# Miniprotein binders against q96jn8r1131to1294: the designs that were tried, part 139

Target 1, 164 residues: q96jn8r1131to1294
Amino acid sequence: TLEFLENHGKNILLSNGNRTATRVASYNQGIVVINQPLVPQLLVQVRIDFLNRQWTSSLVLGVITCAPERLNFPASACALKRAAWLLRGRGVFHNGLKICEKFGPNLDTCPEGTILGLRLDSSGGLHLHVNGVDQGVAVPDVPQPCHALVDLYGQCEQVTIVNP
Below, E stands for the ipSAE of ESMFold2; O stands for the ipSAE of OpenDDE; V2 stands for 0.75 times the mean of E and O plus 0.25 times the DockQ between their complexes.

## First folded at step 12 (miniprotein)

Design U50 (at its last look DockQ between E and O 0.99; V2 from the best seeds 0.84)
Fold by ESMFold2, look of step 12:
Structure U50 (fold): chain B 164 residues (1-164), chain A 93 residues (1-93)
Amino acid sequence: as target 1 above (164 residues)
Amino acid sequence: SDAFRLFFRARRIIERGGDPEEALEEAKEAFELFIKEGNLEFAAFTAIVIVELLKKLGKDPEEIKKWIEIAIELAEKAGNKWLVELARKLEKE
């Protein structure tokens, strides 16, 4: 069963059998990681449950390729300088460096109820899904094993893992 | 869920410096729904928020003590060490 790992950002409280992550303080310290590595047949999906529109920036999605169980997470995912590929706003970032200015929808404008998905294709390409619709390859060849990551940043206060 | 909707409504009131009595009413209702749902983590966390609001409002010390005991019990039942630590700090201040 897909769950968020117990190792997570300091401002996260897990609930619902570790399938719901809530940021209970501040605007950051909200990194969570899915407990199972991505494989080509696996679609990891989260629903945005609650947003605070006072902020302009919202959640970050992505993958990490190092073991997440004992990793010390920074305050925000954008500070990850190794083993990370991230989708933020419309941009794609690798280890803190923007590698694509525009891919898919703007994550900062996704409303409550949006279901965001990550999967690997057979070539190791990382795909973003939005409400069940494949947005194409964000990153062409991600090393395996990798784990899906969500940073409940700014606007984003709660996400829940959902089945496809 | 309705519990989380009320929880976040209370959080918005607190964060914006709104009426703590209104926040308390929302938090108590959220607490009851979290109990009904079996969400021990958020029942405990909401009880902690209720204690903080009761203290800010200068409410009856006996009521405050009762809610502290509720928060500790629920945090222990949830098995969450961070929540237990947070709840037990309420006894000291």
Scores: ipSAE 0.775, ipTM 0.909, lowest interface PAE 0.9, mean pLDDT 93
Fold by OpenDDE base, look of step 12:
Structure U50 (fold): chain B 164 residues (1-164), chain A 93 residues (1-93)
Amino acid sequence: as target 1 above (164 residues)
Amino acid sequence: SDAFRLFFRARRIIERGGDPEEALEEAKEAFELFIKEGNLEFAAFTAIVIVELLKKLGKDPEEIKKWIEIAIELAEKAGNKWLVELARKLEKE
């Protein structure tokens, strides 16, 4: 069963069998990691449940290739400088460096109810899914094992893991 | 869920510096719904929010004590150490 790990940002409260993550304080410290590593053809999806529009930035979505259980999470995913591939806004980042300027929809403008998915293909390409639609390869040749990461940042106050 | 909608409404009121009485009403309603839904984590956390609101409003110490106890109990039932710690801190304030 897919669920968020107990090791998470300090402003996160897990509920619903650890399938729902809620940032209950501030605008940051909201990183969560899904327990099971991504394997080819497995689609992992989260739904944006609640947004606070007073902020400009929203959630960050991506993967990490380090062991998540013992990771000391920074205040934001942007501070991850190793073993991290992240989608922020329309950009793709590797260890804090932008490797793609425009990819898929702008995550900062995704409304509540949007379902975001990550999937590895057989060649190791990381795909972004939006409301069930494959947006293409965001990151080619991602090292495995890797775990899906969500940073409930800024606007994003709650997400829930949903089945395809 | 409706419980979360109420919960976040209460939080928005608090964050905007709105009427704490209104926030309290929303929080109490959210609490009841979380209980009905079996969401012990958020029932406990909402109880903590209620305590903070009651303190802000200068309400009856006995009522405050009651809600602290509820928060602790629910946090323990939820098995969430973080919530238990937060609830316990309320007793010392």
Scores: ipSAE 0.809, ipTM 0.921, lowest interface PAE 0.6, mean pLDDT 95
ESMFold2 (binder alone), look of step 12: mean pLDDT 85; pTM 0.849

Design W30 (at its last look DockQ between E and O 0.84; V2 from the best seeds 0.81)
Fold by OpenDDE base, look of step 12:
Structure W30 (fold): chain B 164 residues (1-164), chain A 83 residues (1-83)
Amino acid sequence: as target 1 above (164 residues)
Amino acid sequence: SKEEDLFKEAEEFAKLALEMLERGDYMYAAEYYLMAAEEALEAGNPELAFEYARKAIELAKKSGNEEFLEEAEELLEKIKEEL
């Protein structure tokens, strides 16, 4: 069963059998990691449940290749300086640095109800899915094992893991 | 060298901060300046770190995130010790 790990950002409250993450304070400290590592052809999906337009920006999606149980989370995913590949807005980031300017839809403008997915292909390519549509390879060769990461940042205050 | 790499990384974070400012995103801008300050400090450039940290603090105040502000101010104090 896919769940968020108990090791998470300090502003996160888990519910619904740890399948729902809610950021209950401020706009950051909202990183969560999914318990099961990504394996080829496994589609991990989260739904944006609630957006608070008081803030700017929105959730960040990505993967980490370090042990998530021992990870000391920074206030935001952008501060992950190692073992991290992130999708933010339309950009792709690696260890804090931008490696791609434009990829897929703008995550900052995804409305509530949007289902976002991550999937590794057989070649280690990380794919983004949006409402069931494969957007292509965001990161061509991701080390394994890796875990899906969601940063409930800015507007995004709640997400839920959903089955494909 | 590692120091040179850290310095370059600091500059990259500062660039990202500016990009965020251009979009009116003070939250990420503050965070990137803080990151830039940290890297600059590690690179042995406390003067540059100081500048970035000050910018982070300024923007943090605008965001209203007290915890982040505190973190930035603590970094600033650490930087001052190296000046």
Scores: ipSAE 0.822, ipTM 0.919, lowest interface PAE 0.7, mean pLDDT 95
Fold by ESMFold2, look of step 12:
Structure W30 (fold): chain B 164 residues (1-164), chain A 83 residues (1-83)
Amino acid sequence: as target 1 above (164 residues)
Amino acid sequence: SKEEDLFKEAEEFAKLALEMLERGDYMYAAEYYLMAAEEALEAGNPELAFEYARKAIELAKKSGNEEFLEEAEELLEKIKEEL
């Protein structure tokens, strides 16, 4: 089933059958990727388990379209300058640059227990779900194959994959 | 041209760095300044790259992230070779 891929940021510890990712040091080096590409109607969901509010920003969600198994991840997802679409705060980013100022809720304010989901629709649109509520299309046509990514940045110290 | 596009991207990363600085997120601000420095250097503007890298280093020292600071200092040395 869905697990975090063994290739991940160097501050990540995987547990719970590789369904839980914990950032065990610092504030960065926390990129994880889901072990299967997104396909239409597959909903990948993670729950925010632990937050540390000493940091200003929180987790990043998104997709990459390059093969993740042997990729050398940067320290932070914001430095993915190729083949990446990311949601951070209220913004949508493509290859590190902001392409939309406001989409969905502010991810930096999501509390512990929030369940965040990513899925593709039949047209290749990338949707964000928040606690079961579809926020709409963040990115209208993502190339396939693409892979769901979470960056346990700053506030976010642990997430768990839920609802396969 | 590629150089003009890289220069524009460097300016966009610097704008993102300022946005994060305004929020008090010194770690993201440092990261975006480092990205701006990298793009400016590739654009053939080592003077601008130097200024961005210096800002990234300054902010990285506030964060205490030794690993990032080493990366930023290595970039600064590369930039100096092109000044």
Scores: ipSAE 0.773, ipTM 0.890, lowest interface PAE 1.0, mean pLDDT 92
ESMFold2 (binder alone), look of step 12: mean pLDDT 88; pTM 0.878

Design W31 (at its last look DockQ between E and O 0.88; V2 from the best seeds 0.82)
Fold by OpenDDE base, look of step 12:
Structure W31 (fold): chain B 164 residues (1-164), chain A 83 residues (1-83)
Amino acid sequence: as target 1 above (164 residues)
Amino acid sequence: SKEEDLFKEAEEFAKLALEMLERGDYMYAAEYYLLAAEEALEAGNPELAFEYARKAIELAKKLGNEEFLEEAEELLEKIKEEL
């Protein structure tokens, strides 16, 4: 069963069998990691449940290749300077630095109810899915094992893991 | 060299900070300036680190983020030790 790990950002409250993450304070400290590593053809999806428009920006999606159980999470995903590939807005980031300016839809403008997915293909390419539509390869060669990461940042205050 | 690479990363983070400022995203701008300051310090350039840290602090105050402000001020103190 896909769940968020108990090791998470300090402003996160887990519920619904650890399938729902809610940021209960501020606009940051909202990083969560999904328990099972991404393997080829496994589609992991989260739904945006609630947006708080008093903040700017929104959730960040991505993967980490370090052990998530002992990770000391920074206040935001942008501060992950190693072992991290992230999708934010329309950009792709690696270890904090931008490696692609425009990829897929703008995550900052996705409305509540949007379902976002991550999937590895057989070549190690990381795919983004939006409402069931494959947006293509965001990162061509991701080291394995890796875990899906969600940063409940800014406007995004709640997400839930959903099945395909 | 390692220091040269760190310096380049510092500049990249500063560029990201400026990009965020241009679109009015003060939250990420502050965070990127702090990252830039950290890398500049590690690169052996405390003068540059000082400038980035000050910008992070300024934005933190505008945002009212006391936790981040404290972190930035702690870094500033470390930077001052290297000046």
Scores: ipSAE 0.846, ipTM 0.926, lowest interface PAE 0.6, mean pLDDT 96
Fold by ESMFold2, look of step 12:
Structure W31 (fold): chain B 164 residues (1-164), chain A 83 residues (1-83)
Amino acid sequence: as target 1 above (164 residues)
Amino acid sequence: SKEEDLFKEAEEFAKLALEMLERGDYMYAAEYYLLAAEEALEAGNPELAFEYARKAIELAKKLGNEEFLEEAEELLEKIKEEL
């Protein structure tokens, strides 16, 4: 029963039983968070439903390790300066700082229909999945509890939570 | 020290801003320059913070994002008080 939390960016409209998030204005204010924390057996997946290629950058995918229900989200995930581990383009970021230049595919070039997944392994490593294929460990030893986060930034105007 | 760490983080955000600017992503460039300015001010370097805030404002004007521009101009005024 994975859903996006009601606490989200101000340009987000939730639909489809809170399983679909749409950014309905501008290019940012599009942070959404999955309602259940990640646990080793849980694969959280979202499908990219709609892209507007007029913008240069696309969605951010990652986790936050603080309680998300009452958090006052910034306009963009890049401004999460604590409790955040994020994937953008090919980079991996911790609390806004780039810690890896190149991991996995470039998220800015993923087409509509791409299914992106996040899960923790038994050691607390954060894995990215792309269309069902494990891309390896993006972030070792992520603190728990953590929640999956998507920033519907720029090109990315809609995502839907899907089952594996 | 904490100030040295904050200064290094400000430089990292400025490098990210430049990377995005070179890529033509003016939205991210503006956001990263604002973050750099905030961090530089916290590091006790208002002269550097001023430089970064002015760059964020310049980009924000090109984007026409009034809410971001107001935020950036507010930060600039705070920085001026520390000069």
Scores: ipSAE 0.752, ipTM 0.878, lowest interface PAE 1.0, mean pLDDT 92
ESMFold2 (binder alone), look of step 12: mean pLDDT 90; pTM 0.899

Design W32 (at its last look DockQ between E and O 0.89; V2 from the best seeds 0.84)
Fold by OpenDDE base, look of step 12:
Structure W32 (fold): chain B 164 residues (1-164), chain A 83 residues (1-83)
Amino acid sequence: as target 1 above (164 residues)
Amino acid sequence: SKEEDLFKEAEEFAKLALEMLERGDYMYAAEYYLLAAEEALEAGNPELAFEYARKAIELAKKSGNPEFLEEAEELLEKIKEEL
């Protein structure tokens, strides 16, 4: 069963069998990691449950290749300077630096109810899915094993893991 | 060299900070300047680190994050020891 790990950002409260993550304070300290590593053809999806429009920006999606159980999470995903590939806004980031300016839809403007997914293909390419539609390869060769990461940042205050 | 690479990363984070400022995002701007300050310090450039840290502190105040502000101020004190 897919669920969020107990090791998470300090502003996160898990519920619903650890399938729902809620940021209960401020706009950061909201990183969560999904327990099962990504394997080829496994589609991991989260739904944006609630947005708080008093803040700017929104959730970050991506993967980490370090052991998530021992990770000391920074206040936000942008501060992950190693073993991290992230999707934020329309950009792709690797270890904090921008490697692609324009990819897929703007995550900062996804409304509540949007379902976002990550999937590895047989060649190690990381795909973004939006409401069931494959947006293409965001990262062409991701090291394995890797875990899906969600940063509940800014406007995004709650997400839930959903089945495909 | 390692220091050269760190310096380049510092500049890249500063660029990201400016991009965030252009869209009025003080939250990310503050965070990126803090990252830039850390990298500049590790690169052996405390003067540049000092500049970035001050900017991070200024923007942290605007974003209203006391915990982050404290972190930035702690870094500033560390930088001052290297000046």
Scores: ipSAE 0.869, ipTM 0.935, lowest interface PAE 0.6, mean pLDDT 96
Fold by ESMFold2, look of step 12:
Structure W32 (fold): chain B 164 residues (1-164), chain A 83 residues (1-83)
Amino acid sequence: as target 1 above (164 residues)
Amino acid sequence: SKEEDLFKEAEEFAKLALEMLERGDYMYAAEYYLLAAEEALEAGNPELAFEYARKAIELAKKSGNPEFLEEAEELLEKIKEEL
């Protein structure tokens, strides 16, 4: 069963059997990680439950390739300078630096109810799914093992793991 | 060299900060300037690090996040020791 790890950002409250993450303060300190590594063809999906539109930017979605159970997470995923491949807005970032200007839809405009998914293909390519629709390969060759990560940043105050 | 790579990364974080500032995202702009300051200091350029840290502090005041502001001010004091 997919759950968010107990090791998470300090402004996160886990509920619903650790399948729901809520950011309960501020705009950051909201990193959560899925407890199982991605394996080929496993689709990890989260639903955006609650957005606060006062903020300009929204959640970050991606993977980390180091063991997450005892990491000291930074306040925001943008400061992950090692072992991280992230999607923010329409950009793709590796270790904090932008490597692609435009991929998929703009995550900052996804409404409440949007279901976002991550999976690896057989070549190690990282795919983004939006409401069940594969957006293609965001990152062509992600090292394994890796874990799905969500940063409940800015607008995004709650997400829930859903089964495909 | 390692110093050249760190300096280049500092410039890339500063470009990201400017991108966020152009969109009015003062929180991300401040965070990226702080990252730029950290990289510039590690690259051995405390004058540039000072410039970036001051920008991070100014933007953090607009964001109203006292924990981040304290972090940024601590970095600025560390940078001053190397000026």
Scores: ipSAE 0.786, ipTM 0.899, lowest interface PAE 0.9, mean pLDDT 92
ESMFold2 (binder alone), look of step 12: mean pLDDT 88; pTM 0.879

Design W33 (at its last look DockQ between E and O 0.92; V2 from the best seeds 0.82)
Fold by ESMFold2, look of step 12:
Structure W33 (fold): chain B 164 residues (1-164), chain A 83 residues (1-83)
Amino acid sequence: as target 1 above (164 residues)
Amino acid sequence: SKEEDLFKEAEEFAKLALEMLERGDYMYAAEYYLMAAEEALEAGNPELAFEYARKAIELAKKSGNPEFLEEAEELLEKIKEEL
């Protein structure tokens, strides 16, 4: 079953059989990674459980293509300069640099209860799902193996892995 | 060249910092300026790195993250050694 890895940001507390991640301090140090690599037909979904709207930006979603079990995470996913493809706000980022200005909905405005999903297609395209609806290909050819990543940044204080 | 690529990345991070500053996200703005400073220093431009690090420090004070502020100040001291 899908769980968050024990290797995570220092402000994260895992609970609910490691299926729930809570940021318990500050606004950052909230990176978590799903314990299984993405494969075609695997849809990884997380529900936004708690938001604190005092912050401007919210969670980041994406993938890393290096082995996550012993990786040293930066304080924020935006500082992942290698092996990372991220969705933040409406933008798509590769290794910290913006490669697409607008894709899908604005993650900074998603309310509590939103279910966000990541899936690879057979060509290695990374798809975003929002409340069960495929938003299309965010990244056309992601190297495999890759793992889904969530950065509980700013507004986002808790997410839970949910089944499709 | 590697130095030219690093300089271009520093400029892109500074542009991202300005975008976040426009939106009022001082935390991301500070982080992007710090990344820009690191790239500029690695590119062999410690004067530009110094200016980016100073901006990161100013913005870190607005965000209220003392751990980040300490990190940014440490980078600034390292940059001064290269001036």
Scores: ipSAE 0.760, ipTM 0.886, lowest interface PAE 1.0, mean pLDDT 92
Fold by OpenDDE base, look of step 12:
Structure W33 (fold): chain B 164 residues (1-164), chain A 83 residues (1-83)
Amino acid sequence: as target 1 above (164 residues)
Amino acid sequence: SKEEDLFKEAEEFAKLALEMLERGDYMYAAEYYLMAAEEALEAGNPELAFEYARKAIELAKKSGNPEFLEEAEELLEKIKEEL
């Protein structure tokens, strides 16, 4: 069963069998990691449950290749300087640096109810899915094993893991 | 060299900070300047690190994040030891 790990950002409260993550304070400290590593053809999806529009920006999606159980999470995903590939806004980032300026839809403007997914293909390419539609390869060759990461940042205050 | 690479990363983070400022995002801007300061310090450029850290502190105050502000101020003190 897919669920969020107990090791998470300090502003996160897990519920619903650890399938729902809620940021209960401020706009940051909201990183969560999904327990099962991504394997080829496994589609991991989260739904944006609630947005708080008093803040700017929104959730970050991505993967980490370090052991998530021992990870000391920074206040935000952008501060992950190693073993991290992230999707934020329309950009793709690797270890904090922008490696792609324009990819897929703007995550900062996704409304509540949007379902976002991550999937590895057989060649190690990381795909973004939006409401069930494959947006293509965001990262062409992701090291394995890797874990899906969600940063409940800014406007995004709650997400839930959903089945495909 | 390692120091050269760190310096380049510092500049890249500073660029990202400016991009965030252009859209009025003080939160990310502050974080990127802090990262830039850290990299500049490691690169052996405490003067540049000082500049970035000051910007991070300024923006942290605007974003209203006291925990981040404290972190930035601690870094500033560390940088001052290298000046």
Scores: ipSAE 0.822, ipTM 0.919, lowest interface PAE 0.7, mean pLDDT 95
ESMFold2 (binder alone), look of step 12: mean pLDDT 89; pTM 0.882

Design W34 (at its last look DockQ between E and O 0.88; V2 from the best seeds 0.80)
Fold by ESMFold2, look of step 12:
Structure W34 (fold): chain B 164 residues (1-164), chain A 83 residues (1-83)
Amino acid sequence: as target 1 above (164 residues)
Amino acid sequence: SKEEDLFKEAEEFAKLALEMLERGDYMYAAEYYLMAAEEALEAGNPELAFEYARKAIELAKKLGNEEFLEEAEELLEKIKEEL
């Protein structure tokens, strides 16, 4: 069963059998990681439960390719300078640096109820899904094993892992 | 060289900080300036690192984020030792 790891950002409270993550303070320190690595064709999905529009930016999605159980997470995913591929706004980032200006929808504008998904294709490409619709390949060749990551940043205060 | 690469990364983080300022995202702007300061210091340019760290601190004060401000002030003190 997919769950968020107990190793997470310090402002996160896990609930609902570790399938719901809530950021309970500030705007950052909200990194969570899915407990199982992505395998070909596994679709990991989270629903945006609560947003606070006082902030400008919202959640970050992505993957990390280092072992997540004992990792010291930075305050924000943007500071992951190793082993990280991230989707933020419309940009794609590798190790903190932007590698694509425009991919998929603007994550900063996704409303509450949006279901966001990550999966690997048979060629190792990382796909973003939005409400079940494949947005295409964000990253063409992600090293395996990798784990899905969510940073409950800014606007995003709660997400829940959902099954297809 | 390693120093040349680190300096280029510092410049890229500073550009990201400016993009975030243009969008009104002062939280990310502060984060990226702090990252730029760290890279500039590691690249052996403490004067540029000081400039970036001061920008991060100014934004952090505006946002009222005490934990970030403490981190940024610690980096600034480290930078001052290299000046």
Scores: ipSAE 0.727, ipTM 0.868, lowest interface PAE 1.1, mean pLDDT 92
Fold by OpenDDE base, look of step 12:
Structure W34 (fold): chain B 164 residues (1-164), chain A 83 residues (1-83)
Amino acid sequence: as target 1 above (164 residues)
Amino acid sequence: SKEEDLFKEAEEFAKLALEMLERGDYMYAAEYYLMAAEEALEAGNPELAFEYARKAIELAKKLGNEEFLEEAEELLEKIKEEL
């Protein structure tokens, strides 16, 4: 069963069998990691449940290749300086640096109810899915094992893991 | 060299910070300036680190983020030790 790990950002409250993450304070400290590593053809999806428009920006999606159970999370995913590939807005980031300016839809403008997915293909390419539509390869060669990461940042205050 | 790479990374974070400022995203701008300061310090350039840290502090105050402000001020103190 796909769940968020108990090791998470300090402003996160887990519920619904650890399938729902809610940021209960501020606009940051909202990183969560999904328990099972991404393997080829496994589609991991989260739904945006609630947006708080008093903040700017929104959730960040991505993967980490370090052990998540003992990871000391920074206040935001952008501060992960190693072992991290992130999708933010329309950009792709690696270890804090921008490696792609425009990829897929703008995550900052996705409305509540949007379902976002991550999937590895057989070549190690990381795919983004939006409402069931494959947006293509965001990162061509991701080291394995890796875990899906969600940063409940800014406007995004709640997400839930959903099945395909 | 290692220091040269760190310096370049610091500049990249500073560029990202400026990009965020241009679109009014003070939250990420502050974070990137802090990251830039950290890398500049590790690169052996405390003067540059000082400038980036000050910008992070300024933005933290505008945001009212006390936790981040404290972190940035702690870094500033470390930077001052290297000046």
Scores: ipSAE 0.821, ipTM 0.918, lowest interface PAE 0.6, mean pLDDT 96
ESMFold2 (binder alone), look of step 12: mean pLDDT 90; pTM 0.906

Design W35 (at its last look DockQ between E and O 0.83; V2 from the best seeds 0.78)
Fold by ESMFold2, look of step 12:
Structure W35 (fold): chain B 164 residues (1-164), chain A 83 residues (1-83)
Amino acid sequence: as target 1 above (164 residues)
Amino acid sequence: SKEEDLFKEAEEFAKLALEMLERGDYMYAAEYYLLAAEEALEAGNPELAFEYARKAIELAKKAGNEEFLEEAEELLEKIKEEL
């Protein structure tokens, strides 16, 4: 069963059998990681439950390729300088640096109720799904094993893992 | 060279900081300036690192994040040792 790992950002409270993550303070310290590595048949989906639009930026979604159980998370995913491919706003980032200016929808404008999904294709390409619709390949060749990551940053105060 | 690559990365982080500042996201702007400062210091340019770290601190004060300010001040002191 898909759950958020107990190793997470300082401001996260896990609930609902570790399938719901809530950021309970501040605007950051909200990194969570899914407990299973991605494999081609696995679609990891989270629903945006609560947003606070007073912040400019919202959640970050992506993958890490290092073992997540003992990783010391930075305050924000933007500071992951190794083994990370991330989607923020419309940008794609590798190890903190932007590698694509515009991919998929703007994550900073996704409303409550949006279901965001990540999966690998058979070639190791990372796909973003939005409300069940495949947005294409964000990253063409992700090293495996990798784990899905969500940073409940700024606007995003709660997400829940949902089944496809 | 490694130093040239680190300097280029510092410039990219500074560019990201400016993008966030244009959007009014002072928290991300501060975080990106701190990353730029770290890379500039590793590139052997403590004067540039000092400039970026001071920008990060200024923006972090507007954001009110005490833990980030402490981290940024720690880096600034480390940079001063290299000046």
Scores: ipSAE 0.745, ipTM 0.882, lowest interface PAE 1.0, mean pLDDT 92
Fold by OpenDDE base, look of step 12:
Structure W35 (fold): chain B 164 residues (1-164), chain A 83 residues (1-83)
Amino acid sequence: as target 1 above (164 residues)
Amino acid sequence: SKEEDLFKEAEEFAKLALEMLERGDYMYAAEYYLLAAEEALEAGNPELAFEYARKAIELAKKAGNEEFLEEAEELLEKIKEEL
């Protein structure tokens, strides 16, 4: 089953069989990684459970290609300088740098209840899904194996892994 | 060279910081300036690193992030040793 790894950001509390991640302090230190690597055609989804509008920005979604169980997580995903492809706001980032200005909906404005998904296609393209709708390829030719990563940042204080 | 690449990355992070500032996002702005400072330091430019680190600290204070402030201040001290 899909779960968040025990290796996570310092402000994360896991619950619900490690399927729910809650950031219990501040606005950062909220990175979590899903245990099973993405494989082609597997849709991994998380639901935004709670937004705290005290903060700005929201969750970051993406993948890492390094071993997640040994990763020393930075305070925020933007500081991942290697083996990382991230979706933030409307931008796509690789190893901390912006590689695309506008892709899909603005993750910063997704309301509670939004279900965000990641899926690799047969060509290694990473797709973003929003409420079940394929938004297209966010990152082409992602190295495998890779793991889905969620940064509970800013407004986003809780997410839950949901089945398709 | 690696040094040149690091310098370029520092500049890119600084650009991202400015972008966040324009949006009023002091949290990310501070974090990006810290990243810029780290890269600048590794690039062998402690002067530039110092400038970025100071900005990071300033913005971290505005954002009310004391935990991040500690990290930024530690980096600043490291930078000062190389000035």
Scores: ipSAE 0.783, ipTM 0.910, lowest interface PAE 0.7, mean pLDDT 95
ESMFold2 (binder alone), look of step 12: mean pLDDT 89; pTM 0.891

